# VHH binders against o26223, part 255

Target 1, 191 residues: o26223
Amino acid sequence: MKLLWTSQHIKVTVHIDGKVSKMDVLEAIKTRRSIRKYQDREVPEELIDKILDAAMCGPSAVDERPWHFIVVRNREMLEKIPEVHPYGAMVKDAPVAIIVCCDSSLEKIPGFWVQDCSIASQNILLAAHSLGLGAVWTGVYPLEDRVEGIRRLFSIPEHVIPFSVIPLGYPAENPGTRDLFDPDRIHLEKW

## First folded at step 14 (VHH; framework vhh_7nfr_2)

Design Q34
Fold by ESMFold2-Fast, scan of step 14:
Structure Q34 (fold): chain B 191 residues (1-191), chain A 124 residues (1-124)
Amino acid sequence: as target 1 above (191 residues)
Amino acid sequence: QVQLQESGGGLVQPGGSLRLSCAASGFTFSEKWMSWVRQAPGEGREWVSSISYSGGWTEYADSVKGRFTIARDNVKNTLYLLMDSLKSDDTAVYYCAKHIYSAFPETQDEFDIWGQGTQVTVSS
């Protein structure tokens, strides 16, 4: 069986020139794209605070909320991230990056921190998009070489695990929307 | 088959220069940090230099700083060590080593693949 999904009834208002966009949740999810090119323009602390507030609002296994965040604005540090993360080349050109970390001392149930930090990472991407910013999730965990590289670069203690590096800024590219709905991946009642 | 093969060693007079090469195969060279490590006769292994995967970050042992240059060619999958102002104390077997972590090594155990080595002898 095929399902049909349409966004024709969803209204979105987008303003450029210093005004923030208004999006309904479904269109925000559907129109968010990975952004790897950024304007040479600083992101206000107020917007970073809103993004991090949204990151911490995600569901967490047994409400353990093990996430910690490092906000990186220092140019020297941003320029070194691509040297310890082979797919992080765009980070050196971003005005800011957020490193999502798990504090293992806050973990209540083994292994679910990966899901918790994935949720926090996705909320960062969606919140950034809703505020007129662009971002991209670059993977750190579970690649041991990247985990240890990021840990040493930012003096992260051994009980804390760096999970993702998310550069963000005002977008300098506009990738088109994607048509990703695949009814063949939906099974009714059983496989 | 993951392999590292060094070349370019030889006999050179004090004050001379050599260029060592290390040909890498069997892994994505451009995504790995690399080092040169040497071992003098009757002594333990000594770290010489490391390079990040793009070459944008390099470090050197104090004993070679200002005289040696580490470089890489990610298109040719080759690591280099350019050795200038060679001294008798630089006499050693030079090994190419692949890092486990994208970081400068804290111990000798942070390399997972080693080459066979190339002999450098500095003598008149």
Scores: ipSAE 0.557, ipTM 0.824, lowest interface PAE 2.2, mean pLDDT 89

Design Q35
Fold by ESMFold2-Fast, scan of step 14:
Structure Q35 (fold): chain B 191 residues (1-191), chain A 124 residues (1-124)
Amino acid sequence: as target 1 above (191 residues)
Amino acid sequence: QVQLQESGGGLVQPGGSLRLSCAASGFTFSEKWMSWVRQAPGEGREWVSSISYSGGWTEYADSVKGRFTIARDNVKNTLYLLMDSLKSDDTAVYYCAKHIYSAFPETQDSFDIWGQGTQVTVSS
């Protein structure tokens, strides 16, 4: 394994039998896009493991780490998700989806689990992007209809709250880069 | 004004067929799971069938499986129940019901809006 740096400060990892490119953190954050079209390619378990490891490395309120994850690869189950989530149509075409859940029994400070699970969800999106995959966050909580639909579809117990459904796969689209910097949203020292 | 209005009931001989319709208004029909529930005279409510938002997921009570078909038209905001091979035990008032959640019903409390019902009578 050999590490190289480019003029764009992109870290490149080179193996004798192959090559893996890694972007820096700022580039990953700025170039990550919601991907809703996937190639007919299986995502290796090793990549899912890396993504979930990254998800669990996020900060949480009082270090409560309330997250649990369901990894869904079963085609019939993926095809049922759009029937309980109206904006989850793309999930049926993904090779895999991750459901981010909160185990309320792990909650140490009420209400912060939403922020904890948001951080875990974003880490999944960034990790997937850094590994050459595309993903999209489809919202579940706080929409009670979707929460209960997903809960019952996946036999999630009452003390666990499904937060997001994130389909992922090798991207079959490239929506391009956005310039979102807006200085009018930055206030110095006061409004 | 959220409303469900059933039609298509009537008197039919055993072995006959009926098509029930339920016209929905006052909510986004295409985003709601729908069910048919029936009630025979002097009996409790019995779940018959449910359908997901798009119609891609349907389930049926064992008593009607293979004989009834639930369908929906999201452009017309209409739910259907196609009833074949009707039996005397199918005699009941048939209600259209809107789900609270996108899930199969556990009890009658799984629904928040009910229609007025349409009578189906199958002659002995």
Scores: ipSAE 0.361, ipTM 0.729, lowest interface PAE 3.7, mean pLDDT 89

Design Q36
Fold by ESMFold2-Fast, scan of step 14:
Structure Q36 (fold): chain B 191 residues (1-191), chain A 124 residues (1-124)
Amino acid sequence: as target 1 above (191 residues)
Amino acid sequence: QVQLQESGGGLVQPGGSLRLSCAASGFTFSEKWMSWVRQAPGEGREWVSSISYSGGWTEYADSVKGRFTIARDNVKNTLYLLMDSLKSDDTAVYYCAKHIYSAFPETQDNFDIWGQGTQVTVSS
């Protein structure tokens, strides 16, 4: 019989009694909401791995893929994030947070790392939502006080720029969905 | 206009206590780390203590650990320094300082706004 286990793969059999959630892309985009209240429940490493895989699958300028990620589960560290990010109060109540970073040594074209890390951040939010989790993007870059606060808190080297902090967990709120379509913002052929 | 105004200094005997206050205005106080820095006669500036936005993280210079307590009231926009077991070595002008970055200061260049200072004299 073929070997079905390797050190590169974590095979944890979780017995799931209930609905297997299947969400199409448009549904995920339209129903994703910022979630700031989380259940007191651990997020499995397997789900974080899936979310980070999705983050790294995003397009980047000239395929530079400058992103690095810090996964924070330590309660003391999560509790310190609001002390360096004034609008990140919800982070201390999350079971886990992902810090999206840019390694400037990987930049091939100046400035496009912002778009690259934005794409990675959005993919994290959509992947989390598709897996039954809630998350919120808290802004770090381009606010220098937050950038340096997060850098020093997590010992991030000078050539790496912290971009966003994304707490995530199982949702303890349901804000519902929004209909944001505005045809007045669509121009045909010319302005 | 951004301002920091210290009060509460004075003359006290060794072993005595003082409470310093710093009234902040002109910025969102609750979104800034704050510090106390002192300058003794003939000495350079010495960092004393720092406090994070909510007060959940505080740090102290080794010379004042266990004797001084930094605190803040974000409703009143006021920073405090509670000084117990004062020593002659604590004689200095005490400055309230607003952080540029939400981080423990490695040097005194992490401050953009300073108060006018309040004199503390410990003498017997």
Scores: ipSAE 0.192, ipTM 0.621, lowest interface PAE 5.4, mean pLDDT 87

Design Q37
Fold by ESMFold2-Fast, scan of step 14:
Structure Q37 (fold): chain B 191 residues (1-191), chain A 124 residues (1-124)
Amino acid sequence: as target 1 above (191 residues)
Amino acid sequence: QVQLQESGGGLVQPGGSLRLSCAASGFTFSEKWMSWVRQAPGEGREWVSSISYSGGWTEYADSVKGRFTIARDNVKNTLYLLMDSLKSDDTAVYYCAKHIYSSFPETQDAFDIWGQGTQVTVSS
């Protein structure tokens, strides 16, 4: 049974190292897909730390960096997210979710926190993909019903706005690649 | 038009059972949290129970825990309150209420639409 243990250990080490599956930025952007089915496997804390580091490296309006993150691993809490977010059914099956929040006290220019938190959310998706994980962005803001539901579920203060809920884990599906380039959406010099 | 219509109230003896229904129309019922709120004669409104839009999360007032069950049918756009082991103190007008947000109510201001109410009287 030692042979099976050794094989699994080598596979985990290769995955954590990320060297065998390393992709460039354009490849990561083009091959990232929304993943809603996850393996029943824990995501190492080290990978979550790398993902959150990437999230905080996004540009923000006048460098306000208004983002805060809640990392949810508790099964009971994950199971309650679909009850306040109707399109978040997959969250209960994920080993972990990240809630991207805006601390409005850090906002320097009105309204740009939405772009800031969108950038942070996209960086989470790309970083997760580059590390062999799957994730999906489920929208919270600007849907007031979901904002208030998530706020109350996680005891988020009134000055903090939950922006997105991103479940993530090892993928249990492979949707394949997409060709999305549409030259009809490019206008030269004028509309 | 957005409306809630309760039914199923009536006179029942102590220890009896009633099933209240609330028919919802004019909004996407399956996406809204719903509550039952009651008002006894001479008293203020008392929250009784709430249910999330899928029914996976429910809460009850301490006065009714273990005796009442809140349920919903999202295909029929109907909210239910199953009332067992009724007591004289359960005598009240029972209102169906639609939540503004997907959260448990802290105050009566948490609701934007109310039904007309259905009378429940528990007495011999």
Scores: ipSAE 0.174, ipTM 0.615, lowest interface PAE 5.8, mean pLDDT 88

Design Q38
Fold by ESMFold2-Fast, scan of step 14:
Structure Q38 (fold): chain B 191 residues (1-191), chain A 124 residues (1-124)
Amino acid sequence: as target 1 above (191 residues)
Amino acid sequence: QVQLQESGGGLVQPGGSLRLSCAASGFTFSEKWMSWVRQAPGEGREWVSSISYSGGWTEYADSVKGRFTIARDNVKNTLYLLMDSLKSDDTAVYYCAKHIYSDFPETQDAFDIWGQGTQVTVSS
C-alpha cells in the first residue's frame, strides 16, 4: 500500500507493508500503552520519518522548538544504553531508539524546554502507536547521572541536554487498555 | 530456587559505617541490573541505588550521594552497599532487588525479585 504525505509543501509517496488501522486522536490517546517487548523485525525508515515529523509538530513556548533527535539503530550502541540507564533494559532488544534532546542555545524562555521535550516525547509515543508500533518513554532528565551517561555514550555536546530515550518496534506484547477516568480529579467552578 | 538474601545490617551510631551484602541465586546475576531500596518505619519504599549488569554504571538517590557506594561481584553473585557517614534518617529496612525493566516513575514495577530485607538502625 502507498501513502501520500506532505511536509512544508514537499510531497512524498511511501510504501506501507502492513495494514494500518484508522484511529482517531482520542482513540489513539486512550489505547496507547507502554510497550517493552518487540518483535525481531526492523522498523522502516519512512515510519521513523513520520514519527519525527509528528514529534516536531507539538506546541512550543514562544515557538522555540529546542528539540533535537538522535536515531539509534546500531545494535552495539543500543546494547550499551542499559549500562547508563537502569530502567532502559528493554532498549537493547529494540530495533531502534530515539533520544530526545534539548539544544539549550535554542531556548528563548527559561525552563519551558522541559515541557517542549515532554510534548515531543508524547507525540513520538502516539505517532508510533498510530502506525502499529510500540514504544516506551524511559526517563533521562532530570537524573544527573543518566544525563551524563547518555551524553558521553552518544557524544552529545555540553549545551545539549538528553531528555528521554524512546525504544520503538513492532509490539511483541499486547497489554489491555485501561479505563483511567476519575471524576474525583475534576472540580467544577472552584476547588 | 530464585532468591536474594541480604546481610550486614545492624545498629550503628551516627557517622558510622556498614557494609550490606546481597547473595543472589537461581538466575544469571551477571546479566541483570540490581538495586538497593529502603523502607523506613511508616514510610513508603525509597529507591537508594542501582548498578548495571557489568558494574560500569551506578546511580544514587540524592539523599545518599557521596556517602554510599554500590558495587557487585559477578563471580560471587553478590551485590554490595557500602554505607559511610550514616545519619539517623538512614534508619530503614534495606532490600536487594532484581530489575526487570520499567519506566522510572513506577519503581516497584521495575523489580520482579526482592530479598527479605536487612534492618539498619542509626541511633545515638
Scores: ipSAE 0.000, ipTM 0.199, lowest interface PAE 13.3, mean pLDDT 82

Design Q39
Fold by ESMFold2-Fast, scan of step 14:
Structure Q39 (fold): chain B 191 residues (1-191), chain A 124 residues (1-124)
Amino acid sequence: as target 1 above (191 residues)
Amino acid sequence: QVQLQESGGGLVQPGGSLRLSCAASGFTFSEKWMSWVRQAPGEGREWVSSISYSGGWTEYADSVKGRFTIARDNVKNTLYLLMDSLKSDDTAVYYCAKHIYSNFPETQDAFDIWGQGTQVTVSS
C-alpha cells in the first residue's frame, strides 16, 4: 500500500502544479458526465491526492467518516476487475481506479455508511471533472456477488465493505450536456 | 425458471476425450461465475474448475490441471469442460454449478448446483 500526502505535501502540490481548475461548483455539477473511455496517459499522483482530499471532505452522519480508499494503478489488477464486476469492463482501459470502502467498525449510526460512501463517491466524480479528468461510478454495494468478488481480489477484510469502483483518466470521449430540469418534480408547500 | 442442463457425458476409454456442455437459462449467465463439480460413487463432491464472467480468470483442481479446460460462451449462455487424457479416477457425475459470489469456491456452500448432472464413465 502507498501512504497519502501529508499536509506539507498537499501544500507543496497546490503551489507547484499551477494548473488548478477554474470551474465553479455549479458549472462542475451541471457539466460532469460519466466517462468510460480514457486516453493512454498517466494521471499524476498529485491529482489523485487532491481528489481523495475532496472525497474525505464530504459530510457524514454523526461525523463517523467510515470511508477508506484503495488506489489501483497495477495493470494486471485493473484487468481483473471486469472478472468480478460484469459492468466494470471500462476499468481495464483506465490508468487508475479508486475503490471506495466502508470500515464498518467506524459506523456510529446504522445504515448511514451508504450515504457517507455515496457522498465520497460523488465528490471523487466532481473533483476529477474539475481537474480535467473523466470518471464513472460503477456500483458494487449492495450486490453481494460484486462485494465478495472485489473483497477477495483486493484482500479487503471482512469488516470492510467495498462500495464503488471509480475508474479515472483523461477523457477520450466528450458526451454532450444534459438538460434534466423537470418542474413537475417540484411541489410548492405540499405534495 | 433457473435451469442448468448438462450434456456430453458418456462411456469413454482411458486416454480418451469428452466435451461437456452446460446450457444456462432463467438468469443473466454473463453476470455469474460458473464451476464444474463432480461426485464419484460413494464419495463427496469435488470441485473441478471455475471460470470468471468473461473467462479471463480460470482455476483448476490439481487432479485435472493440464488435462481439462473450462470455457464459456456468453452469447450462447453455455459453459464447457473439455476433458483430455481421461483416467478411470475421472469417473463421476459432473455438475454445472452457479456461483453465489464472484470468487473461487472454498466449500460446496459457495455456489448453487442446479443441474441434474451428466455421467462420465472412464472404463475399458
Scores: ipSAE 0.034, ipTM 0.542, lowest interface PAE 7.4, mean pLDDT 85

Design Q4
Fold by ESMFold2-Fast, scan of step 14:
Structure Q4 (fold): chain B 191 residues (1-191), chain A 124 residues (1-124)
Amino acid sequence: as target 1 above (191 residues)
Amino acid sequence: QVQLQESGGGLVQPGGSLRLSCAASGFTFSEKWMSWVRQAPGEGREWVSSISYHGGWTEYADSVKGRFTIARDNVKNTLYLLMDSLKSDDTAVYYCAKHIYSAFPETQDAFDIWGQGTQVTVSS
């Protein structure tokens, strides 16, 4: 292939119907939910670009920024993800998925890439929600079976570790909100 | 108590066909890639074919591609190998193997559980 998505820095000015979002950061965090059912509707490239921009804005250990992203829109490839990820059934029904990867050659402090890629993954979920999309984080690392399955499926080289698979699309479900605040988990001054 | 039990082997004429079965128990079959591996007399083990969790991704050794079909039934917890246009070179003990990882095997160490094997003999 001549063109790789990770080589692109082009944003298409394609407008979608309706507003993307006016929720503040706290409301976005509080109301984001895992979405596993998607409308049969294409996600514009412009929105994916905004989501990936947000993903790369996360903090990383000593600014190592080890993340790489694979954007998957090919239906046949999306349909194969459940063949290597037992809890990835919803991915085949999504219009697009993002695979968050760590390039181990960029790691400066051993082990912190997991935190770096977790931050990038969460930023993808929050950005998607703020733009009117739904998404869910399906775990890959540290489950060796899934890591090698995803690596093989997408021709990921040995020095790159697939971390998470995040399908996204316009939501076809509304699971409602959760009340998760638990003051018993907050300790003042000492344990 | 993970178990793999092959059946369906036997004697067949060149150009004939056989259907091998492997009954799996003691693990969540639908969450494991499965393979067929064979061993001819006096030779090492040779990977034959692999199948993903639901059969959407299959691969075959060049020696059997176009003649063999791997399939699975996750309701019955059974793996199959449909063998067509059999040749004398296909004579071997055929083993059902459970993958450690959801990836195609690079070595025999890619499997953690093996069946007992079923003998396939292609006679002239």
Scores: ipSAE 0.160, ipTM 0.609, lowest interface PAE 5.8, mean pLDDT 88

Design Q40
Fold by ESMFold2-Fast, scan of step 14:
Structure Q40 (fold): chain B 191 residues (1-191), chain A 124 residues (1-124)
Amino acid sequence: as target 1 above (191 residues)
Amino acid sequence: QVQLQESGGGLVQPGGSLRLSCAASGFTFSEKWMSWVRQAPGEGREWVSSISYSGGWTEYADSVKGRFTIARDNVKNTLYLLMDSLKSDDTAVYYCAKHIYSTFPETQDAFDIWGQGTQVTVSS
């Protein structure tokens, strides 16, 4: 039974400008890696728009969809991110970064915005990978010093919470894929 | 235990130079913004300078801009203040302070850990 978790393949066929594209969703999930080295090449606005569209397609608690996004392309601003996020050094070398935020005024159920913004962040990573880009999720919330640092750097209002910073670019590294399946983490019928 | 220990103060003549050091321990120094704050005799505390995690972002009080340089060594867990063209008005106890948040301080409440201070006296 556990073999079904590893051997399933879901393929989606998309017609674009008369061309047929086949995408294996499970393969995309399995081959996405955190990318921290980027080519010195701009990411077209159209690709960022597609990524943000995918981000907003995630499920959210009571359909509250509290996410807002800041797209950062300014070199000086990207270079300041590592000064408020100690594990965000790679951001200064990326052509663009997306800051995933929660507008707390849109929250309908306390605490579920964290799940909503996590889903949006993962969709950004998968969409970027599917479009030939590399990205990495750098954590902001729940670390209060990073939250306040990012908020002040980007003039984010007090009712908005920065959740993650995701640098994106054409990859300048190609880490191999990982086999992370661990059957000891699957329990049948009971713990 | 989280500690900050200043050194390098002393008596210097007007126009002279001093280098202050602050040794940090008990926390991940490379992940914290740091400041120098001074207190002159009979006066309140005055913010002097702040530095970001890597030193890529620094700010100075107008009274010291162009004369003082803040620096850090994240390998040695040490904060520095290089003081040039010292004036009698620079006479104060100089404190090393750790920021609560990765931002420039708006008030003294922006700091959670302070050192014991080092005395700087500028006098002929």
Scores: ipSAE 0.186, ipTM 0.633, lowest interface PAE 5.4, mean pLDDT 87

Design Q41
Fold by ESMFold2-Fast, scan of step 14:
Structure Q41 (fold): chain B 191 residues (1-191), chain A 124 residues (1-124)
Amino acid sequence: as target 1 above (191 residues)
Amino acid sequence: QVQLQESGGGLVQPGGSLRLSCAASGFTFSEKWMSWVRQAPGEGREWVSSISYSGGWTEYADSVKGRFTIARDNVKNTLYLLMDSLKSDDTAVYYCAKHIYSGFPETQDAFDIWGQGTQVTVSS
């Protein structure tokens, strides 16, 4: 078997199963799992800042970068999210959630904000994982009932669209490894 | 077929109690906010109470707060209104209503499906 592409190594400190380890970018991508159970432990502001910095570093269509973020730490507000998002039950148990939003007034090309906010959401998940945290992407857009539920709960103005809700915290579960490589999905030179 | 069917109304004395039920079918009940709305003779519709998906968030009109309790059973696809300390002013047709979007309804246009209504009469 020949592997023509080699991973690049970036020194990242990850807290795994009570221990600290180093992780390269490829390892971070391959080992990130959705985490829905969190320790009763606060996430420092400094880690949230690093995660949001990473979120804003994603590529964006014509560099429009339409993303805005709401950081939710208030327990009463976190407990209400499952009441407007039926698959967000785990959010009430998280110490923090980030709501990824699009400011439509910043959109330069119609529709590409969805891709921009998807990239920001994925960067949040990867950055959290690299910092020893666990997170999960719970979908909001394009489900109109969830979009309007989240909008009303957080007083989000009409020109701003909530895209995803990402609870995060120190993980209280350790999901198994996944082998997702499928060579049948790779086509050389043509379909 | 998407349907809401109320039951449990009737004639009751002032100070009495009633339990209204609303049987839901044709949609995923557990994923919808639900409300009770009433209409007294010759008056417009008045919102009474709302309940979130799991029942963890409930809201009540000031006129019924402390006397009525909204509840749901997502296994049975049934919405309830437990009415205590009934007053003559509670006399109305009570409608079960499905929300279009999650959260507190701003107007009666926030609902897309309505039941047929059940008559509650509080009188001697």
Scores: ipSAE 0.196, ipTM 0.635, lowest interface PAE 5.4, mean pLDDT 88

